# VH-VL binders against Riboflavin kinase: the designs that were tried, part 9

Target 1, 134 residues: Riboflavin kinase, of Devosia riboflavina (a0a087m355)
Amino acid sequence: MGIRLSGCVIHGDKRGRKLGFPTANLSIAPGVELPPDGVYSCIVWLPGQTTHHGATASVGNNPTFDDVKERRVEIYIHDFDGTLYGHELNICLLTRLRDMRRFSGLDDLTGQTERDVAQSRAMLAHHALTGLLP
Below, E stands for the ipSAE of ESMFold2; O stands for the ipSAE of ESMFold2 at other seeds; V2 stands for 0.75 times the mean of E and O plus 0.25 times the DockQ between their complexes.

## First folded at step 2 (VH-VL)

Design r7a (from r7 with heavy chain Y57D, light chain N92D; framework fv_roledumab; at its last look DockQ between E and O 0.08; V2 from the best seeds 0.00; counts 0 for: pae E 13.8 > 2, placed apart)
Fold by ESMFold2 at other seeds, look of step 2:
Structure r7a (fold): chain C 134 residues (1-134), chain A 121 residues (1-121), chain B 107 residues (1-107)
Amino acid sequence: as target 1 above (134 residues)
Amino acid sequence: QVQLVESGGGVVQPGRSLRLSCTASGFTFSSYGMHWVRQAPAKGLEWVATIWYDGSDKQYADSVKGRFTFSRDNSQDTLYLQLNSLRPEDTAVYYCARTGIEYADYSFDYWGQGTMVTVSS
Amino acid sequence: AIRMTQSPSSFSASTGDRVTITCRASQGISTYVAWYQQKSGKAPKFLIYYASTLQSGVPSRFSGSGSGTDFTLTINSLQSEDFATYYCQQYDSYPLTFGQGTRVEIT
């Protein structure tokens, strides 16, 4: 079921918090194969927990020096507003919702984020996800 | 209306320093990553440096690393590029440029008109 | 560093011509390519991103294509205001790199 991966939260995106969608930036080890860039519905397990949270994730590149690619995942954890910096998260990317795109401004970004989260919640509600483990 | 205005260019001798500034308006500055790109006379474009939206990460071209320092002041909507130990090869028009909002978007959608730096004896 | 090689270095054309500029990356970069137009004495102007998506306000005679290592910018019916230098740029990896430019000149 889905694509399982883990990584460490390297910092939060302060911009997302001001928009009502605080995100965590998750650093994935170099060389780990990720699915195509895009926005995904997903689930996440926080450290020390066996129950999962619903989430919405963006998968994209983050250029690095010396021509070494590093892919990064930005995760908005639904119904969660805690601090995760420095902690490791386990996630499962489920359904690809859309391609990456450019936004014309903050209202456009906020509107799209609201639609993505709504779609993610709807898809997660239709999956039989109860009892899943990390 | 997005505007980027560079300043601080001039003519200096090799080994000297300059500080370039870029003042931004017409957008939420603290939400965007920013870059410096330069162009030597009658030459192509060369990326110089990138700074994260909150100033937490910076990247430099190898040709300037250790000599140039990129910073931002989000309370003043201003970028700074400190140019130390200047060489004749640093002679160029220096542009500040804005990137997109999402982390995978490092294309340059708005550019200033540039400021000229000339390094010669 | 990923090298971006543009071809040709210059191109002589007349109004109404179809102009094709190519850009080859030294390794795969997916669709992380942008194109810029620069007129003499002016700042570059953003045309295309993600290899094929046209920036708002750019005329529809401009188009981009490609994925992987081979990318093209096409001007379908050249206008007098299109005589300029064009640059491709990759943003898959640091250092961010540009092609050397292609000058589109009047015959």
Scores: ipSAE 0.006, ipTM 0.638, lowest interface PAE 9.9, mean pLDDT 83
Fold by ESMFold2, look of step 2:
Structure r7a (fold): chain C 134 residues (1-134), chain A 121 residues (1-121), chain B 107 residues (1-107)
Amino acid sequence: as target 1 above (134 residues)
Amino acid sequence: QVQLVESGGGVVQPGRSLRLSCTASGFTFSSYGMHWVRQAPAKGLEWVATIWYDGSDKQYADSVKGRFTFSRDNSQDTLYLQLNSLRPEDTAVYYCARTGIEYADYSFDYWGQGTMVTVSS
Amino acid sequence: AIRMTQSPSSFSASTGDRVTITCRASQGISTYVAWYQQKSGKAPKFLIYYASTLQSGVPSRFSGSGSGTDFTLTINSLQSEDFATYYCQQYDSYPLTFGQGTRVEIT
């Protein structure tokens, strides 16, 4: 159940922090299976922890150098307000909530982000997560 | 309705300077990255510069780096492009354009009508 | 820099025709391609993003496809307002680059 990924936090999203949804940008190793681009409900294990947090992820890839060298996953960890830059996170992508889309402005982005997070929380509340480990 | 209005174009000699401006309305300007794109007469489009929504990062085409300076004033909803050391190959219509939110979407969803810069010897 | 090569450079067509414009990237860019329409004397108009997603308000006769290096814009049943120049643009990496344009002209 779910797709397991890990990656190093390489960026914080300044825009998300202003909106109350700070995100972590992860670099994903080449050759790792990456599901279709989209927004997902997921869970995250913080460094050194075996219990998880709920999260909402945006999945994409960016073949900027030699084709597919770069992978990108952006994660908002629910109810977490800290810095993880330079640390490795373990995640499990669970349910694809929607396709990627463009936004007409900050209000549109904020509204969609709130809906995504609410939908992610609801899905995670209904999903059997007991016993999942990193 | 989103509106972008460029101004400040004109005819100048090589080596001179111009300052272009772009005024924005109909959206929350401080939430958007902005761009300049130019088009030489009867030619295609060329990206010139990008500025982040808060001005914290700027990117320039190699052809203009060191000569052009992009800035924004979010209190006046205005962009500025300082064009220094102008060359005949800088002759173009200059458009300002808006991008979507930064989830790797650097397409240009709204454009101004452009301002003409002519650099003649 | 990633080169975007459009084909053809110009295309003569009549209303009702199916028009196909191709764009090839010099390296893989996933689906990070946009398409624009530009009429003479006007600014470009945004049509398509993520290679295949229509912008709101764009007629359904427009479609896009492709991934990796090869991309296509298709106009099914060309209308009189569709005579224009079309540009592809990659936004995978800086510098952002456009194709050289394809002019769709009336026969």
Scores: ipSAE 0.007, ipTM 0.566, lowest interface PAE 12.0, mean pLDDT 81
ESMFold2 (binder alone), look of step 2: mean pLDDT 92; pTM 0.939
ESMFold2, look of step 4: ipSAE 0.006; ipTM 0.531
ESMFold2 (binder alone), look of step 4: mean pLDDT 92; pTM 0.941
ESMFold2 at other seeds, look of step 4: ipSAE 0.006; ipTM 0.544

## First folded at step 4 (VH-VL)

Design A1 (from a4b with heavy chain R31T S32D S102K, light chain S31R; framework fv_axatilimab; at its last look DockQ between E and O 0.17; V2 from the best seeds 0.00; counts 0 for: DG spot H32, pae O 14.0 > 2, placed apart)
Fold by ESMFold2, look of step 4:
Structure A1 (fold): chain C 134 residues (1-134), chain A 122 residues (1-122), chain B 107 residues (1-107)
Amino acid sequence: as target 1 above (134 residues)
Amino acid sequence: EVTLKESGPALVKPTQTLTLTCTFSGFSLDTDGVGVGWIRQPPGKALEWLANIYWDEDKYYNPSLKNRLTISKDTSKNQVVLTMTNMDPVDTATYYCARTYKEWLPGYFDYWGQGTMVTVSS
Amino acid sequence: DIQMTQSPSSLSASVGDRVTITCRASQSIYRYLAWYQQKPGKAPKLLIYKASSLESGVPSRFSGSGSGTDYTLTISSLQPEDFATYYCQQYRSYPYTFGGGTKVEIK
């Protein structure tokens, strides 16, 4: 169940560090089709593990030079205290929580992000996800 | 074993510049996400965060003190240095250095040095 | 800046008492909150991170809870070694800020 993706963690979101929501930007293999834009509840398998962690992911566009947009996958792993730079992650996107939207400022972005994480945690608490493998 | 130790003068005069060195062992400041911060505590009062420096050279300062503080590191020597200019008697405090993180451990301090008391008096 | 208001500033308690210390942030900090214990003449010691996660080696009588702006440290059965000053710290955003402390004293 869900949409499976994998990729290597790269550096990317200095803004998220300053807001206290460090996100991992995933390098997705060329040609892999991404799911519809949005914020998702998801699970992630850390390197070498067969058990999963809950997470919140965004799939969406970032403005680029000359109106060219690149879609990116950003993941916040719930209750994780380590570093993942350079590691391969396997993820499964489960429920699309909302559309992408514009934010009026930093407080708006921060507040929405905490609501997304809370909603993701609640959704994951209701799922029987035991037995899913990478 | 992770350890940190502060060193510097115990006494400075008003207007002088304070230089403190944090020497640490049991970890490296070239490890992704790792940082070292400085926190002070005036006698009988609450803790106050001063500055952080991270493995990637990012630096963050308490805005109320920003024009007075400079933080730097020498990763090969396992040292972080804090300077504070224009010292005043209200800056009398115990100064601590402590380990922190900013990637997936964004800002609590898990290991602290023993602290060094700095008195500012004529 | 996010201001942290701790209460009470001090309390007296007996061994075996349940002790509750509160910390209020001036804006939401999304559970990016740590609790520290400091004994006289010593550096602070990390007890709890992410509002409710116990640091390794911390006794299970310590617990943390809360969300949004309101956070609580609870000691379920106070022991003689728990008489100390306790500080909360938000690490949601710079500048990182601490509460004013709560001194827990022997009755």
Scores: ipSAE 0.006, ipTM 0.547, lowest interface PAE 11.7, mean pLDDT 82
Fold by ESMFold2 at other seeds, look of step 4:
Structure A1 (fold): chain C 134 residues (1-134), chain A 122 residues (1-122), chain B 107 residues (1-107)
Amino acid sequence: as target 1 above (134 residues)
Amino acid sequence: EVTLKESGPALVKPTQTLTLTCTFSGFSLDTDGVGVGWIRQPPGKALEWLANIYWDEDKYYNPSLKNRLTISKDTSKNQVVLTMTNMDPVDTATYYCARTYKEWLPGYFDYWGQGTMVTVSS
Amino acid sequence: DIQMTQSPSSLSASVGDRVTITCRASQSIYRYLAWYQQKPGKAPKLLIYKASSLESGVPSRFSGSGSGTDYTLTISSLQPEDFATYYCQQYRSYPYTFGGGTKVEIK
């Protein structure tokens, strides 16, 4: 179906916390090739679960405010309010929604993040994802 | 026992800058996830959120007041300070500080100070 | 911003009554909602977080429910100490916003 990735949740980017869309930042093993930079609609399996959650991910470097991290994968899990720091996540990137872009400030980033999440939810509503396993 | 207490002037004149201090005990802003916020309530009216500051120096402001507000902390003194510029009579309210948490999403306020009434009048 | 509409704005009730008050959010808030009780001259007190979780020390006669945009606080058997104003608050996204309040008065 899509592009599978896994990684351990490390401390996330502070920008997501300020925007009300906190992200899990994944540590990707050395040598693993990342898919093209962009924002993706995706699904994620939480630790110990075989059912998935919808999510929105950014892949690559975040160019906003020159706050870049090498090989960054940041995941916002829709409708999830738990803590995942230090746990392994499995994800499947499904649809690339857009290219990465620079933002002029937090309001610009917030507005784009809201649109990305809305588009991600819409894409997930149209996919037959029942029974997909980690 | 968790406590918070607001202190500052009870009366300010229009155009002056208000400085409020929240002094708290029973917790520390060095603790991962912990924050302190400010909320105000005009007499007889609903609550309005103003600003939050967290252990990691993340700061969030109500955008309707953003250019008027500054929030800071002194973790060693267990204090959070709110500064609000260009006060106007419509800013007359009781000002509360309250503890909050951040676990992936913004949180609610579990412990509140008693509040301090600030009147803005010529 | 997410607007919170609380209803009713006030109600009169007797000790022992079942009281229900509601909050509607202008968009989905995914159960990131808190309820507060405020008595005259005092600070708000947290009752419920995550739409339905009781804060420690809150009597079991208080309960919360709801999802999406519609949320409810219920007091199953009103007690004399429950006459107060109640506020909902969304914490899904900044800015945090509160409902207009519901004043519960003795009949």
Scores: ipSAE 0.000, ipTM 0.533, lowest interface PAE 14.0, mean pLDDT 82
ESMFold2 (binder alone), look of step 4: mean pLDDT 92; pTM 0.944

Design A2 (from a4b with heavy chain R31T S32D, light chain S53K S93K; framework fv_axatilimab; at its last look DockQ between E and O 0.77; V2 from the best seeds 0.00; counts 0 for: DG spot H32, pae E 9.0 > 2)
Fold by ESMFold2 at other seeds, look of step 4:
Structure A2 (fold): chain C 134 residues (1-134), chain A 122 residues (1-122), chain B 107 residues (1-107)
Amino acid sequence: as target 1 above (134 residues)
Amino acid sequence: EVTLKESGPALVKPTQTLTLTCTFSGFSLDTDGVGVGWIRQPPGKALEWLANIYWDEDKYYNPSLKNRLTISKDTSKNQVVLTMTNMDPVDTATYYCARTYSEWLPGYFDYWGQGTMVTVSS
Amino acid sequence: DIQMTQSPSSLSASVGDRVTITCRASQSIYSYLAWYQQKPGKAPKLLIYKASKLESGVPSRFSGSGSGTDYTLTISSLQPEDFATYYCQQYRKYPYTFGGGTKVEIK
């Protein structure tokens, strides 16, 4: 089992494109309780599909007003080509890989992101995920 | 039919600034995910990526060129412009513009212009 | 930067031969690899993207395979019009980089 979430893909962060890890930002409904901040291995279903794709997700805070928090989920779908903007995604967060951390520069961020994706792929290969449904 | 065509000087003196224009048809840079890039090829040598610009005005440059490059677009004219400062004889090459399209995975080039040869010599 | 190493740098083959060209990346590129054909005096032409997907209009004798760091372009039955130089390109991350090329000459 894991933590199930759904949301619509909205405009993505251009930072990931420069690093080679383009991400989808999900719009998560207010009031939905998110898991602890961090980086997760996960799987994703597109609308109308019963087979899943492997992915790596981050969960973090995005404050918008005093003492008000806007939560966001950013997802890099492994080995996916196609358009996601405007699509509803169903995801399942599986294993928390690490806490969020501050980076000393782009090389530090890029290196950590490469390790996160490699660890996510390894975790997904370790478990039989066949038959999971949205 | 998608076409791209490069234009600019065939001969440039050392230290001058090169300006190349890519004029294209059959697609628009207003389409989500669409971009145009520049690639060069010195005579008898391999291809080298220079820069990309995308529909949303995001820009990417090859860092090996020490910030000598500037890329811009005029969507209303279907044009992309590349400038390269402080030209040197080692910059002698055929310069290509090419279309890329990947909303999520920027990268490969599906249509290329015929190229324009630029020689840098005194 | 991701270095792309192509081999061989050149080869000669007869019409009808099976030809293989390899491309190795200095780190995993997760199938974000394209193959191009370039004939003398012409611009490159895209053959294959995402390591194995054939571009529209490209003859079915061309195929691509591989994963991780090791990728292969195969021409199953070489034709006279396949005389050209072939390049791989990774698009996993900036800066995009190309292999050094493989020149295919027909005997």
Scores: ipSAE 0.012, ipTM 0.642, lowest interface PAE 8.6, mean pLDDT 83
Fold by ESMFold2, look of step 4:
Structure A2 (fold): chain C 134 residues (1-134), chain A 122 residues (1-122), chain B 107 residues (1-107)
Amino acid sequence: as target 1 above (134 residues)
Amino acid sequence: EVTLKESGPALVKPTQTLTLTCTFSGFSLDTDGVGVGWIRQPPGKALEWLANIYWDEDKYYNPSLKNRLTISKDTSKNQVVLTMTNMDPVDTATYYCARTYSEWLPGYFDYWGQGTMVTVSS
Amino acid sequence: DIQMTQSPSSLSASVGDRVTITCRASQSIYSYLAWYQQKPGKAPKLLIYKASKLESGVPSRFSGSGSGTDYTLTISSLQPEDFATYYCQQYRKYPYTFGGGTKVEIK
């Protein structure tokens, strides 16, 4: 039903931590095709676990110095406070919530992030995802 | 065993700058996700968060005091330093340093120093 | 800023009583809440993090619950050593903020 991805967790954007939405940045293999850029509701499985957590993900590009585009997946795992760096996450992107957009400042970004997370939680509560496995 | 200890003057005059040093052992501020923060408590009153510094040099300040606070670290000495300018008698409090750790949302404090009482008076 | 309202400000209870302390946030904090115990002349001690997770070495009579804006700390059977002031703290957003404290006195 959704798009399954996996990747190793590397340090996320510290900006999210200051906003109260710390993110995990997934290192995705170069040959993997990603879904359209946007913000998604998703679920994640932590290493060694069969139960999932709700999450909110962004899929987008950052230009590199040599103009090689690299698609990035950043994930805020709802209600999580454990350690993941260096471990592989499995995720399932479910509903695309919106396009990526530019922000006029920190207040704009914070407000949109709060709305995205609220919408993600609502979509996940609507779905019967009990028992879904990695 | 994780320990933290605050040091600095017990008495400061109004308008002076307070400098507090947190010396810790049993962990390294080079460890990913680790931070040290400062919290104060006026006599008989609630706790107030002041500032955090993290392993990657990220710094957070209480906005109500931001222009008065500076936090820094010396990881090789296992020390974190807080300075607070323009002290006033209302700043009289016990000052604590404490460790925080979480890659996701670091902000609760699992180990605290004993605290140091700082009195601001003429 | 997220305002934390803690109640009651003080209470008196007998050894063996069940004690409940509440903490309300001015906006959702998604269980990013810690509870601390502070005895006179001592630093705070972490009891509970993430609203309900018991810190290592904390007696099992302590528990936490709640979600959204409303959270509770429960002591299932009050002991003489539990005389202290208890604080909640949100760590959802900077600045981190604490509740006003609840002083627990044994009758």
Scores: ipSAE 0.007, ipTM 0.651, lowest interface PAE 9.0, mean pLDDT 83
ESMFold2 (binder alone), look of step 4: mean pLDDT 92; pTM 0.950

Design A3 (from a4b with heavy chain R31T L105F, light chain Y94W; framework fv_axatilimab; at its last look DockQ between E and O 0.66; V2 from the best seeds 0.00; counts 0 for: pae E 9.1 > 2)
Fold by ESMFold2, look of step 4:
Structure A3 (fold): chain C 134 residues (1-134), chain A 122 residues (1-122), chain B 107 residues (1-107)
Amino acid sequence: as target 1 above (134 residues)
Amino acid sequence: EVTLKESGPALVKPTQTLTLTCTFSGFSLDTSGVGVGWIRQPPGKALEWLANIYWDEDKYYNPSLKNRLTISKDTSKNQVVLTMTNMDPVDTATYYCARTYSEWFPGYFDYWGQGTMVTVSS
Amino acid sequence: DIQMTQSPSSLSASVGDRVTITCRASQSIYSYLAWYQQKPGKAPKLLIYKASSLESGVPSRFSGSGSGTDYTLTISSLQPEDFATYYCQQYRSWPYTFGGGTKVEIK
């Protein structure tokens, strides 16, 4: 089920702390085929654990130079408040919730993020996810 | 062992600027995710969050204090400094510094200093 | 700003009683809630984070529960050292806010 990915957690976006939706930013190898850009419901396995957490991810290309691109998956792990910087995470992208879009300001971003997380939680409640392994 | 200690004047006159220093040990503000915050408590009243500073120099202030606050750090000295301008008798409180630790989201405060009482009066 | 409403403001209880304290947020905080204990003249001490996770070294008679806007701290069998004031704090979003406190007094 879904698309399995792994990546190393790199420095997070400080925007998340301000908005109450902190994200783990994963660096995905350039040769890995990603699904279309967008926001997804997903699950994640924390380092050393075989049980999963629900999450909400955004998938996008983030160019760093004209001739170098870095693909990123930004993950808000539901009901988690810990540190994973420098660790490898395993994830499974499930339902695509929406396209990426521009935001007109902080209130717009916050409102959309709240809706995305609510939709992600709802989609995860509809899937039989018990017993999945990393 | 994690410790934090507040230092500064016990008495301040109205209109003066308060400067408080938090000196800590057992952790570093170079560590990813680490932050230090300031919280105050007027005598017999509830806690009020003032400001946070994080390892990456990210800073957050309580907007109700109309930019009266400035927070800064000196990581090499394990210190965080809070200044609060235009002190008034209503600012009389115990001031605490406390550690927060979150790479990705707003945090709670897991270690607190003993607090320092600041009285604002003539 | 997310307002935190804590109830009751005070209560009287005897050693051995089950004590329940409620904290209500003005909007959903997704379990990003902490509970603190404060004794007179002392700094607050973290008891519970993430609504229900017990901080290291905190006795198991303390527990937290709740979701959405409504959260509860429970002391299953009150001990003499538990007479204190308890505060909740949301850390879902900036600015961080505390409840007004609940003083647990000797009956």
Scores: ipSAE 0.006, ipTM 0.595, lowest interface PAE 9.1, mean pLDDT 82
Fold by ESMFold2 at other seeds, look of step 4:
Structure A3 (fold): chain C 134 residues (1-134), chain A 122 residues (1-122), chain B 107 residues (1-107)
Amino acid sequence: as target 1 above (134 residues)
Amino acid sequence: EVTLKESGPALVKPTQTLTLTCTFSGFSLDTSGVGVGWIRQPPGKALEWLANIYWDEDKYYNPSLKNRLTISKDTSKNQVVLTMTNMDPVDTATYYCARTYSEWFPGYFDYWGQGTMVTVSS
Amino acid sequence: DIQMTQSPSSLSASVGDRVTITCRASQSIYSYLAWYQQKPGKAPKLLIYKASSLESGVPSRFSGSGSGTDYTLTISSLQPEDFATYYCQQYRSWPYTFGGGTKVEIK
């Protein structure tokens, strides 16, 4: 089931706070292969926890990052409002929801993000994910 | 123990600028994810969010009041300052400062000051 | 802006009653909702965050539930210290907005 990844949370794009979707950026080990670029439904385990949270992730070069040498994994954790910076996360990418795209403005970005999160929640509710471990 | 306390004038005349200081203890505004916000409550009315400031200097203002509000911090003094220009009698309210503690979706307030009543009248 | 509609605006209840207070958002807020209790002359006190998570030190007779646009605060057995005004707050989107409050009075 899905693709397992782990990495340390580094700071990402601050625009997420304004949009209500702050994201964690993961530093992924150099030898790890990522799935095709896109937006995914996923689950994440916080440090020291065996239960998971639903999440929405993007994989690939975010058009808003300059000087990107490596592909990035950017994660919005559903229903989470704690501190993650500097923590190691384990994630499992599940369903690819769409390709990456460019946005014509803030309203376009916000609308797409809301749809992505809603679709991710729906996919996660559809699957029997209880009891999965990191 | 986390505490916050508001200080400032109890009476302000119309058109004057209000300056409120939130002095807090038991936490640092240098800690990742920590923020302090200001909320007001007119007598007998609902709460209205005014502004937040975060450990990394990000600032957010209620759009309906954006041109009138300025929020700043002095981390070395454990203080956050709110300035509100062009006060009007409708701004009469109890003003609270409160801690928010989340890098993500920061917006609920887990510790509140006692509040300070500000009356705006001629 | 996300408007929060709280109902009822007031209610009268007796000690021991089960009390429910409803909060409706003008759009989905994905459980980014908090409940506060406020007694006269006092600051609000956080009861519930993330729609259903009980804040530390809050009695277990308080509970929160709901999803999407519809959320409920329940007091399973009202106590004398619970007579207060209750507010919901969404923290999904800027600006943060509060419900109009529900005053719980002694019957």
Scores: ipSAE 0.013, ipTM 0.642, lowest interface PAE 7.9, mean pLDDT 83
ESMFold2 (binder alone), look of step 4: mean pLDDT 92; pTM 0.944

